# Designs tried in a protein design chat: VHH binders against Sulfurtransferase TUM1 (TUM1). Part 20

Target 1, 304 residues: Sulfurtransferase TUM1 (TUM1), of Saccharomyces cerevisiae (q08686)
Amino acid sequence: MPLFDLISPKAFVKLVASEKVHRIVPVDATWYLPSWKLDNKVDFLTKPRIPNSIFFDIDAISDKKSPYPHMFPTKKVFDDAMSNLGVQKDDILVVYDRVGNFSSPRCAWTLGVMGHPKVYLLNNFNQYREFKYPLDSSKVAAFSPYPKSHYESSESFQDKEIVDYEEMFQLVKSGELAKKFNAFDARSLGRFEGTEPEPRSDIPSGHIPGTQPLPYGSLLDPETKTYPEAGEAIHATLEKALKDFHCTLDPSKPTICSCGTGVSGVIIKTALELAGVPNVRLYDGSWTEWVLKSGPEWIAENRD
Key: E = the ipSAE of ESMFold2; O = the ipSAE of OpenDDE; V2 = 0.75 times the mean of E and O plus 0.25 times the DockQ between their complexes.

## First folded at step 10 (VHH; framework vhh_6fv0_2)

Design t5 (from r3 with A98R; at its last look DockQ between E and O 0.56; V2 from the best seeds 0.00; counts 0 for: pae O 2.9 > 2)
Fold by ESMFold2, look of step 10:
Structure t5 (fold): chain B 304 residues (1-304), chain A 120 residues (1-120)
Amino acid sequence: as target 1 above (304 residues)
Amino acid sequence: QVQLQESGGGLVQPGGSLRLSCAASGFTFSDYWMYWVRQAPEKGLEWVSTISSGGSETYYKDSVKGRFTVSRDNAKNTLYLQMNSLKPEDAAQYYCARGFEDYWQFSDYRGQGTQVTVSS
């Protein structure tokens, strides 16, 4: 039932060695913050990668009709991209990124929402490299080593996984978001409170009324950027984060996650789901869409 | 131009304390997340602590949690690391670095460092 599963570097290497029926395709889904001044496409082509990797470009594989970044791709955009990368429906996809559980959860989630049958999130590439598992250090000229395929997504779980702007706005306007939902914002606490700037100068900081701060870094190991994989460990991590940021989580309520542009919100969505929290959806447009469409009267600041 | 200048290192006994400072100039200090990293002889750089641009979030390597406290004064453009209960394994050259979010490995500037030595 989960749209994707975690896989440790050790388990991944064992899977590669033992899987005899299905092709295993590692997916580099690296996205860097613009302020880091790094080039994810150049890095895929020129720096070590897991052997046989393809590159999933989160910026390119998005809804092109939306003015907002990283909006969930249309079926056509998604199917064309997967076809160009040579992906087949029976491939086992193992998603990673060069940052460490930063953008790869978004990619794994996108693949699952569009119905790809078997998706793993590698937990994580930093540890894979630390453990000295095999890398392909060759320079390449293409974003996939496979010939083009015909990929056609057949299932979409968007209705169960995504909250759009209109639904989010009505929940905020009615007061129901605060009362009937657990609503979490994965952005840093300072951006949530309105005390630190957003990376985009045309976007004020603050938060969607009725949301609680749950910065995505608090749900990962601060050094390795790994998710805790044991059930007891993820529950302890979540409980500590909720306490540290003075948040509540009612397990009888549905949950909505958001962030800046719909990428890092999947980091906390994944942690919540690993902890057994049911009914977790992403507000895909997140802070950027919210503030640009709703205007200043719908911006909350501080913690109250 | 961007400058980061560490100070406050020295020789202390095990169990002792030091306070490191990092003076920043040539950029808007309050726009940046700051990190403390360290390097022991013949080892690579090791992350120690992170503080968000406004100071709202702090993160620590497990081995220093509860002993070290990172802080910043954005009005004075200064980053601090209070190090208590120092252990021999804390001995290293300590550097401050700037960047964005809790990802010290993508920092774009690092100071020249200050030496911390812990000897019986």
Scores: ipSAE 0.692, ipTM 0.872, lowest interface PAE 1.7, mean pLDDT 92
Fold by OpenDDE, look of step 10:
Structure t5 (fold): chain B 304 residues (1-304), chain A 120 residues (1-120)
Amino acid sequence: as target 1 above (304 residues)
Amino acid sequence: QVQLQESGGGLVQPGGSLRLSCAASGFTFSDYWMYWVRQAPEKGLEWVSTISSGGSETYYKDSVKGRFTVSRDNAKNTLYLQMNSLKPEDAAQYYCARGFEDYWQFSDYRGQGTQVTVSS
């Protein structure tokens, strides 16, 4: 099971109506690829949002000392950010994004890894809007309507949830990755195979030796961008994806997900966990770190 | 200016085939996912198919799977939709729409559309 729970728009509305003990805080974790030339901050401030939302910036809430993007934040950075947003430990956080299960899984996962007690992933904001549930259309000047708090994370599950470069490299170098792990890459098939370019032009495409392609789009509804909600449906979706991309998943092996910069890898990680796959971790640095740290001899193409 | 122009629509009998084309200009075509969407009378705009920027991924509405095929020629800045085994329920105004890189919903950028009519 993931460190957070999936919640439908309908269930979320019910939760808001019925919860009387804990504060429910929607979390806008919208993030856009640079190439999209969109502004997630402006969108939060000016476009309709779920009432009482805060904005969680996955770019800002990261390890700033790392040369790689979206690296998992330090405790200090995270706690400060949560404090500034006025989050309390007993808040129920409901995470969403304007794209639809794109960056919100990463945010929900981050919150979970840092030990926030109750985290939901809204499945999803697109459907929420479609169903005409309440929106705040006012323009705001702040990323939170709440007064600053003193947030302190209690525990971290980083060791359980994250694979670092050194571990990943050793697994690849020894040949153990493919032998002992299910390793999936959430990037597009073309990027994986080396036939399409990366979003950033200064690094080549290809894939980590021993990994398999599992494009994140294959695990979401292509129209609504929703996860299949439960049980047989998500499992069937996963099985179909594996078949379509000629991949294998050994349930007896632990699983490692990756992507370009650690965002969409969480999408497929979440899907796998929802499907009942145990021991799923994220290689946080993902392809960007791998390419920049590893030599060309460690870049595979096609299905090599 | 982003421009999209659909063509290839027409009148066909049930079971017939059409091939739609969409000429794109005013943007780097190869950087964007592209979508086919359609609107039938008295119905809302609905998603039909999408294709990744390089064409490595394609997705379809369940009702058109196995019958429709989306493709693209980035050198020609053209999107295609091969529609086989057409059904009356496929009748609609079809639009090509520009998406975004890496599997995002279609944007408001779309052409004037091309009419597909399916009638015996």
Scores: ipSAE 0.104, ipTM 0.614, lowest interface PAE 2.9, mean pLDDT 92
ESMFold2 (binder alone), look of step 10: mean pLDDT 84; pTM 0.864

Design t6 (from r3 with S52T; at its last look DockQ between E and O 0.91; V2 from the best seeds 0.00; counts 0 for: pae E 2.2 > 2)
Fold by ESMFold2, look of step 10:
Formats: sequence, structure tokens, C-alpha cells
Structure t6 (fold): chain B 304 residues (1-304), chain A 120 residues (1-120)
Amino acid sequence: as target 1 above (304 residues)
Amino acid sequence: QVQLQESGGGLVQPGGSLRLSCAASGFTFSDYWMYWVRQAPEKGLEWVSTITSGGSETYYKDSVKGRFTVSRDNAKNTLYLQMNSLKPEDAAQYYCAAGFEDYWQFSDYRGQGTQVTVSS
């Protein structure tokens, strides 16, 4: 039922040792903020990785027709990318990133939405390294150690998982977003309120009317960047974050998550789903698309 | 020239207090998230605290929560760490760092550090 499962570094190592039928393929889905001045492709090729990793480039595996970053890929873009990486439908995919539950939730989610049967999100690569589990430190010239395959995604859950701009705008304009949905923004509180800058200088800060601030950092361990794995700990973390940011969550309502560009919104979507919240969708275009299409009258600031 | 300069370290007894300062120059301080990290002998860098660019959020390592307070004065380009109820385990070289988002390891700038010693 879930599109992907969380797996601890310890459980992952046990899975590798015990799985004899299906190929286990770790997926480096690292994406860095542009301001960090880091190169995820160079890092994959030159820095230690989980053995047998492939590199999933979220910038490249995106809708080529959209001017906005990280928009969900078309079937053709996705299938071609998976084929070039040599992925097979019966592979067990274990997704990680070098930042710490930053972009890897987006990748795991994308794989699940496109119907890949068995996807794990590693919780997380930083802890995997801390525990000194096996790494491949070789320098490589390719983004996959596997020969090209013939990957064809069969079923897409996009209608159940994604809110597009047109739907989001209608919900805001009608007042229904605030009344009938739990709507959360994963960006930091200052960006939500309009008191701190967006990382892109041509994008003002503020928020989509009807959303509530739920900064993604509040749902991860602040030091390790791990999700809580026990059900009681997940609920306690969520309850504390809702209280700290003065948010409400009505379990009878559907939920929409957003962020800056559709990456960190999946961090909180994952946390909500781990806590048992049903019907959680992502507004894929998020703040960047909203601001650029809607104009200043549709920018809210502060609270309410 | 970008500079981050820590000060305010020293020797205190257990239970004592110190206030660290980090003076910033050569970049737009108010655009950056700031971090405090520390390094004890024979250990790697350890995250202590994070504050957003305008101070809207603060985060703390569990072992210092309730005892340490991070703050910033953007008009003076200065980051602070108020350290109360100090323990021997808090003894370390303390560094400030500047970056974006709550991932201190990708910070753009780091200071030279100031030493905190806690001894009976």
C-alpha cells in the first residue's frame, strides 16, 4: 500500500546479506541547493558510494516541457532514464542521498508513483557512513554499473499523488484549501512568513493562502536527519511540530504538502504518511511556480 | 574578504556560564543561516545549534537543549551562543559557520574557533 518503505542502515545491511532472488540496487538521488556550490554528478563518480549504486538525477529526470525545476517526469523521460540506468522491474531499489533525507524522499516517491514494485528509502546515508557499513570508494566513469535495460513503467499514481497549479489555484481562490484540506508548507518559518529571503533572489518570500507552516526540519532528528521509525515516536514528533508551529491537522481531511520546488515537500509528506495520515498529495510546482504564475495578490505573509 | 571571528571562550567551573560571539564581515550576514559547531580532543566536528537568517527558528543538539541559547543581531553582524550550566562534556573548540538550510556540513564559511574549558 505505501509507495515505498523506510529502511534503517542495519536492516539494509541484513537485507543485502539475506536477499538471494532479487537484485538490490542502491540509488544515489543526491541533489544540492545551487547555493551550496557542489556537484552531485562529480560526487557520485568520485566519492564513496554504497556498492553497486546507480545515480538518479532529479534535475534531468523531470518534465522537459516545464520551465520550473523538478516537475514530475513524463512516462517517456522516466522509462528512458530507468532503461539507461539498467533498472529492472523486479529490482529492489534503496534510495539515499548525501545530504540526509533531503532529495531521496522525492526520488523514492517518484519511483513509487511510476509503479516500481519495491522501493526503500534509506534512513539515512549519513548514519550508514557513521556506522561504518561497506562503501565502494573507487572512482568510476559511469552513472550505473549495469547494462541498459528495457524499462516500461506500467501504472502511474500521479492523479492520487500530485496537485497541479490549476487545481491548487482553484482551491485557494474558492477558499476551499483553508476549509477542506490540511495544507502544509515545508519551507522554513521565516520564508513562509515573508520575513526571511528565498534562496533565489528573484522569488519573494511569503506563502500560498490557506497553507500552514510545517518546516521539514521539525520532522527529522535535528542532528542525524533521520525519521523516527517507531510509531509512538513518529506521532510524538508530529504532535510537537504541530504545536510548535501552531498548526492543526484534521484526520478527516485530505492533505496537501508544498515547499520551494517540490523536493522538501516530500520530506514532510513522508513523515505524515509514516504517522498514518491518509490521502497526502504534493503540490509539485510549489512556491516557485505559485509566485511566478499567480502574482502578488496571491502571496500571503505572516500568519493568517 | 570573508571573515568569521569567534570570541568569548575561556575557563569556567562546572555550572558556570559563558557567552560566545561570532563577528561576521565580507558577506551579507542577514542572508545566511548560522551554526555553532564544536570539536573536542580526538573527535570530529559536532553540531551544536542552528539559527535561521532572521532568527525565526532555532535548533539544538539534545544534550545542550535548555542550557544553550543561540541568537543573532543582524544590525551588528554578530552571532551569539549563551552557554549556561556548563558541563565538562561541553569543553571543546567552538566554531561559527554560515550557510543555508539546516545542513551545517555544507556551510560556505567557518571561523577560526574559540576554546571553552570546563574544569573543577
Scores: ipSAE 0.602, ipTM 0.844, lowest interface PAE 2.2, mean pLDDT 92
Fold by OpenDDE, look of step 10:
Structure t6 (fold): chain B 304 residues (1-304), chain A 120 residues (1-120)
Amino acid sequence: as target 1 above (304 residues)
Amino acid sequence: QVQLQESGGGLVQPGGSLRLSCAASGFTFSDYWMYWVRQAPEKGLEWVSTITSGGSETYYKDSVKGRFTVSRDNAKNTLYLQMNSLKPEDAAQYYCAAGFEDYWQFSDYRGQGTQVTVSS
């Protein structure tokens, strides 16, 4: 079960209109691929946003001591960031991004892992705009309209939700990954197979031995980038993807998702959970950490 | 200079077929995902199809599934769109675009387009 709930634009508008006890705080978690040459901070400050939004920077709110990008933040980094944004523990957080279920799942997941009580993932901002729901078109100078708070996370589900390199490596080395787990990679099939290059020129493509390809694009609507909301629909989508990519999912096994840097892996993790798949975790360091820490003998190609 | 040049458009009757081509130059074609997008009169730009850098994945708008097929020849730096069973609602200016990942709205490059007209 996800640590957050999916919410449609329509339901979100209703929530805003009807909720009288808790403050509803939209969370812009927009992140762009470097190749797009866009600035998520500038966009937050200058482009139309959901009213009363705060900006959650997944680059800044990360483990800065790690040499790898987008690593899960320490409690201190997270609490400080949430405090600076003026978030309160009893806030209802509704996470979105300007791309469409790209980085917002990662943000929602992070909030959930850190034990925030009520988190929604908007499905999604593009549809929200399409339906012409309320936007704030004013330019702002701050990443939050709220005064600073004293936010302190009370629980952490890191052990339950995250697989670290050491655990992953041991599973691969022993051969237990493929035997005991469903392991899926959210990267493109070409990157997985080693036929297409990584966004980073300094690392090779390929995949972790024992993993299967499950490109994140196959689990979202290709046009709207939405999750299927109906249980039957998301299940059908997953089954089709598994079939298309000649993958298998054993419901009796726990599942581990990965990607390039830990962002899109959460996209497929979310889809799997929505489809009713239990015990899904994320290898946070994903391919980047794996390649940089492991030798060439631990890089598989094609479907090996 | 980056250049995308579409061709193959024309006038066809409903049920007819066209094959669009997009010739790419000025960039490493094989490093980019390619998209077909279209714009009908008095309508906004809409996504039609995506193909990954190596062609291992393809995606289609629901309304064109089963009728349109996207392909690419990286050796020739060319993108294709086979359009079968054309409908009047398919009439539009068709553009090819290049970008990274499956987000055509963030494409780096786009051509001048080729006109597709469907009329009895």
Scores: ipSAE 0.635, ipTM 0.848, lowest interface PAE 1.0, mean pLDDT 95
ESMFold2 (binder alone), look of step 10: mean pLDDT 83; pTM 0.844

## First folded at step 11 (VHH; framework vhh_6fv0_2)

Design v1 (from t2 with G54S; at its last look DockQ between E and O 0.81; V2 from the best seeds 0.81)
Fold by ESMFold2, look of step 11:
Structure v1 (fold): chain B 304 residues (1-304), chain A 120 residues (1-120)
Amino acid sequence: as target 1 above (304 residues)
Amino acid sequence: QVQLQESGGGLVQPGGSLRLSCAASGFTFSTYWMYWVRQAPEKGLEWVSTISSSGSETYYKDSVKGRFTVSRDNAKNTLYLQMNSLKPEDAAQYYCAAGFEDYWQFSDYRGQGTQVTVSS
């Protein structure tokens, strides 16, 4: 049971033309790294968007009691945000971002975990623009064209989808992460090995003991930033990445993905699930939470 | 002031080789991801290759994979592109660019370019 489906730009345009019952709501979930010095809110308001888009603010729709960025939102935060955006439970949501399968997988996943019935991930907005499909180039002043709704999420799959710090720490401490799991880190190889800095200067680089490097860029087309859609292409891409980064994937083991703050980890989680890998969860707090809670004896470097 | 200066372009026959260099100054080269992009006459910019800040990851456009090799020397603040088995479709103005992660469109800096011409 996938939490969301992949949809090509061509299939999306056909869906818009053929859907007669349910409202189709494109969701701009753009999030930029701070080092890119871009403003996702300004871009939504002033740059071309898919017509009728709403803006899903990943920074705002997060657990505000946590000191860590992008932690999964509480039900109240999520429901209030969806209500303010005017989303209805029977809307077909089509999630995209302006980077290219960067933050939109996190948004699509969040919607699915909170039980929204029909969610697509657009593969992707870069290709949508390349194919010259319709855009709304008007300047707007609001993050949604819809009146406020009364959204109430009724199901949560958090227990099946998220590994928290306490579980992750016990798996590392016991040695079971390395022994009984496929554990992948979506950050760049240099950050994993400790040879490149983290984007935050107060956070050292390195990795969680027992994880293997699987940089998210290796699982997308390097030019278009698209997921491979054909089954043979998905498997070939995954096998090449595993070989290139000297990683193993045992199909009999459950899988945990992580990254810097829980955004790019969903990029590789999605690729693994498209390839048919079962039981893939995200360590939501990822490297930032791990380092700040665990201390230096729990930081590995190279392939340690 | 930031400067990126490409060199090593020229005229080459099909099947030939060229080595492009990009000399960087005015910023901390070793913390930037670097890119090669190119532009043929009357066409838009086209991504060619990416290399991570330490050089641990490299990525290539499909049409150049196996023929082009990107590398960097962080001690010399220099980016390189070794281009082998050149084809007429490789003819373009080649630019180096600097930014973060494998997203060349968000680069902070781009050079003035060096011309590569390949006989048909």
Scores: ipSAE 0.750, ipTM 0.891, lowest interface PAE 1.4, mean pLDDT 93
Fold by OpenDDE, look of step 12:
Structure v1 (fold): chain B 304 residues (1-304), chain A 120 residues (1-120)
Amino acid sequence: as target 1 above (304 residues)
Amino acid sequence: QVQLQESGGGLVQPGGSLRLSCAASGFTFSTYWMYWVRQAPEKGLEWVSTISSSGSETYYKDSVKGRFTVSRDNAKNTLYLQMNSLKPEDAAQYYCAAGFEDYWQFSDYRGQGTQVTVSS
């Protein structure tokens, strides 16, 4: 059961036009790879955006006490951020990013895990622009047009949605991960196999023993970076990917997704859920945490 | 200085084949994802194909699937595009680009291009 729903640009425009009860708040969750040398905050403030958008900073809205990046935020950090952005509990949040479906799934998932009642993932902003739907081209000085609110998350689905390091490690150590779970890694196949370097030069590539490669690019349209919206289509996409990468998915097993730092893992988690795969969780710390905590004896290469 | 230089374009008849090359220099080629993009007259730039840094992942535009094959030789700092069964609609200026991840629109570098013409 996904914690958010996919919404097409067309459907989103219709929603904005027809919704009379709830406030629709677009959420720019743009995050760039450091190598792109782009600034997501500057882009929000200065580049065309969906009207009435707020900016959700996945770097800032994280567990900053953790040594690992993009860790799930504490309730306080999250609530404070949402309050500062002026978000209300009854808002319909529509999440997007300027890359496509890169960081927006992580944001949408975060909002869902924290129990926001209505969250959409726009599929996607690039298509929205391509279709020339309304944009605000004004420059703004704030990350929200709304007055500050008193946002308090009332529910947390962290236990249901997140696998922590301890659980992951025990599963791997016992050999139960591959036996009892479908475990997928969203990173590039090369990184998974250990033939490509990590973005961080201080950690090796490879993969968690018992995991399978499921590069996130294989589950998105390679051109538009959209999710297939039809259930049959996304299922077919998933089946093709599994076949292409010589992976298996047992529908009777729960699934654990991972990646480098917990961002792209949500991309494949979303695709799996859209395809009807039940009980999908995210190993939040993912490869970065795994490598730094487990040691070299717990790094697999190739398809080991 | 970063350089990408495309070559191998030319005039072919429909059904013909071409092999494009892109010679890279001035950056660590093996760490970059590479892309082929093209621009036909009076059309916008469109994505054609992507290959990961190691070559373990490849992606193609639907219209070229089964006909085009992207490859790379990291030892030679060269990107290739084998184009078979060429169609008139494939005619365009073809560019190679380099970047991180499978997002060609955020490429760091792009060449000057090579012209592909398909005509009977």
Scores: ipSAE 0.867, ipTM 0.932, lowest interface PAE 0.5, mean pLDDT 95
ESMFold2 (binder alone), look of step 11: mean pLDDT 82; pTM 0.840
OpenDDE, look of step 11: ipSAE 0.866; ipTM 0.932
ESMFold2, look of step 12: ipSAE 0.744; ipTM 0.882
ESMFold2 (binder alone), look of step 12: mean pLDDT 84; pTM 0.848

Design v2 (from t2 with S53T; at its last look DockQ between E and O 0.68; V2 from the best seeds 0.75)
Fold by OpenDDE, look of step 11:
Structure v2 (fold): chain B 304 residues (1-304), chain A 120 residues (1-120)
Amino acid sequence: as target 1 above (304 residues)
Amino acid sequence: QVQLQESGGGLVQPGGSLRLSCAASGFTFSTYWMYWVRQAPEKGLEWVSTISTGGSETYYKDSVKGRFTVSRDNAKNTLYLQMNSLKPEDAAQYYCAAGFEDYWQFSDYRGQGTQVTVSS
């Protein structure tokens, strides 16, 4: 049922050692916020990586016709990218990022939505390094060590996984969002409330009317940035977060997650699903699309 | 030049209190998440606390919850850590660090540290 499964570093190492049928392909999905002024491609090519890793560029593998960043890719863009990376349909993909469950959930989710059969989310690369598990420190010139393949996605779960702007706007306009959905924003509380600036200077902070704040940091271990692996633990974490931020979750309602550009929204989506919350979708365009397409009258602040 | 300068460390008895400060310069302090980390002898660097750019979010290591309080004054470019009910296990070199997001291990800057010793 889940689009991907969580895998601990220890379990991943065991998987690599024991799997004899399928190729295990680590997927570096590192993405950096623009404000960090870091280069994820250079880092992949020059910094230690999990052996046999490929690089999944969430900027490049997106809808290029959209003016908004990180929009879900078309089938062609996705298939071409996967083919260029030499991915096979029967590969076991293990997704990680150098930040730690930051952009890797988005990648894993994307792979899952496009129907890749076996996807893991490494929980997480920080711990993997901490435990001194194998790294390749060689410098490489390519984003994949594999020959090109002919990858073709056969399924798409976009309809059940993604909320588009039109749907989101109608829900907000009609007042149905808050009434019929649990709507959460993964951005920082300050950004949500409009008291802290966006990483992108040309858009204001604030939030979509009817949404609630659920900062993604509240659902990860604050030190290791791992998901709680036990179902009871992640549920407790979620309950604490809801309480801390004075939010409510009605289990009888479907849930919509959002963030700035659709990246960290998947962090909280993943946590919610791990906690057993059903019917969780992502507003892909998230705050960036919302602000750029909606008038100022559709920007809420504080807890309005 | 970016600079983070910690102060306020010292020797205290168990149950005592200290207030650490971190003076920041050379960068836009108010746009950074700030972290406190510490390193005890023969131990690795460990996270202690995080505070968001405007202070709306704070996070703490479980072992310091209820005892430590992180705060910041953006007007003064200063980060604080109020440490109460100090324990021997809290003895360490304490560092402040700065980053753009809630990932302390991915911080861009870190100070030279201030020593905290807890002994009877």
Scores: ipSAE 0.872, ipTM 0.938, lowest interface PAE 0.6, mean pLDDT 96
Fold by ESMFold2, look of step 11:
Structure v2 (fold): chain B 304 residues (1-304), chain A 120 residues (1-120)
Amino acid sequence: as target 1 above (304 residues)
Amino acid sequence: QVQLQESGGGLVQPGGSLRLSCAASGFTFSTYWMYWVRQAPEKGLEWVSTISTGGSETYYKDSVKGRFTVSRDNAKNTLYLQMNSLKPEDAAQYYCAAGFEDYWQFSDYRGQGTQVTVSS
């Protein structure tokens, strides 16, 4: 059961024109790497957006008790954020970001894990703009055009969707990760191998033992940053990426995705699920949590 | 001071080859993703190719794939673009750029460019 569905810009525009019962709420979930020196909140307020958008702040809507970035939000943090944005349970949410399938998969996934009934991932805002579909170019002072609501998430799929540090560590220590799982790392190959630096200077590069490199860029169109939508196209893209990076995928095994901090790992999780791969979970703490909690003994380099 | 200096442009006939270079200084070249972008007269910037910090990943615009090869030499702080089987539509000012990850639009630095002209 997918937690969200992909929607093309054309299909989205048709949905907006035809939907008469439920409110359609576009969700700007833009998050920028710190090194890009961009401000996602300023961009939401001042740059064109899909009409009636709200801003979902991935940095703010996270477990603030954790020392690690972007950890999955608590129910209270999530419910308060959705309430403040004015979201209702019967809203159709359509998630996008200004980078192009970078952070929006994380947001769509978060909404689905917390049980929001109808979530789409727009594939993608860059193409939406390229096709010249309607934009709201007004400057605004708020992150939502809606009055505060009373949102209460009633169901969470975290147990089926998230691997925490303790589980990940035991899988690595026992050797089961390498033997019984498909484990993929969405970071660039050089970061995975330990030959190129992490963006954060205090974090060494390398990888979690038992993981395989599957850089997220290999599963998107390199120019448009779109997911392939046709079944044959997504399967071909996945097969090419697995071959290019010398990875194996056994469909009988459960799958775990990771990345730097739990954002880009959802990019590849989404591609795998679109290709029909079952039982895909995210190691939410990812490389940053792993290296800081486990220490150098548990850092692998190159392929091993 | 950061500097990106492109060179190697020129006039070539259709089917010909050129090799562009981009000499970098003033920043730690090996920690940057590098890009080639181009601009034809009265057109916007167009992405051509991306190469990761150590060269382990390369990506190409579909229309140049198989004809162009991006490479880098981190010891020389130099980015290269080998362009083979050039077509009239490849004629443009070519710029190198430096940034983080495969998102050329957010690059920190961009050079002044070198002109590639393809005579038909």
Scores: ipSAE 0.688, ipTM 0.869, lowest interface PAE 1.7, mean pLDDT 92
ESMFold2 (binder alone), look of step 11: mean pLDDT 84; pTM 0.853

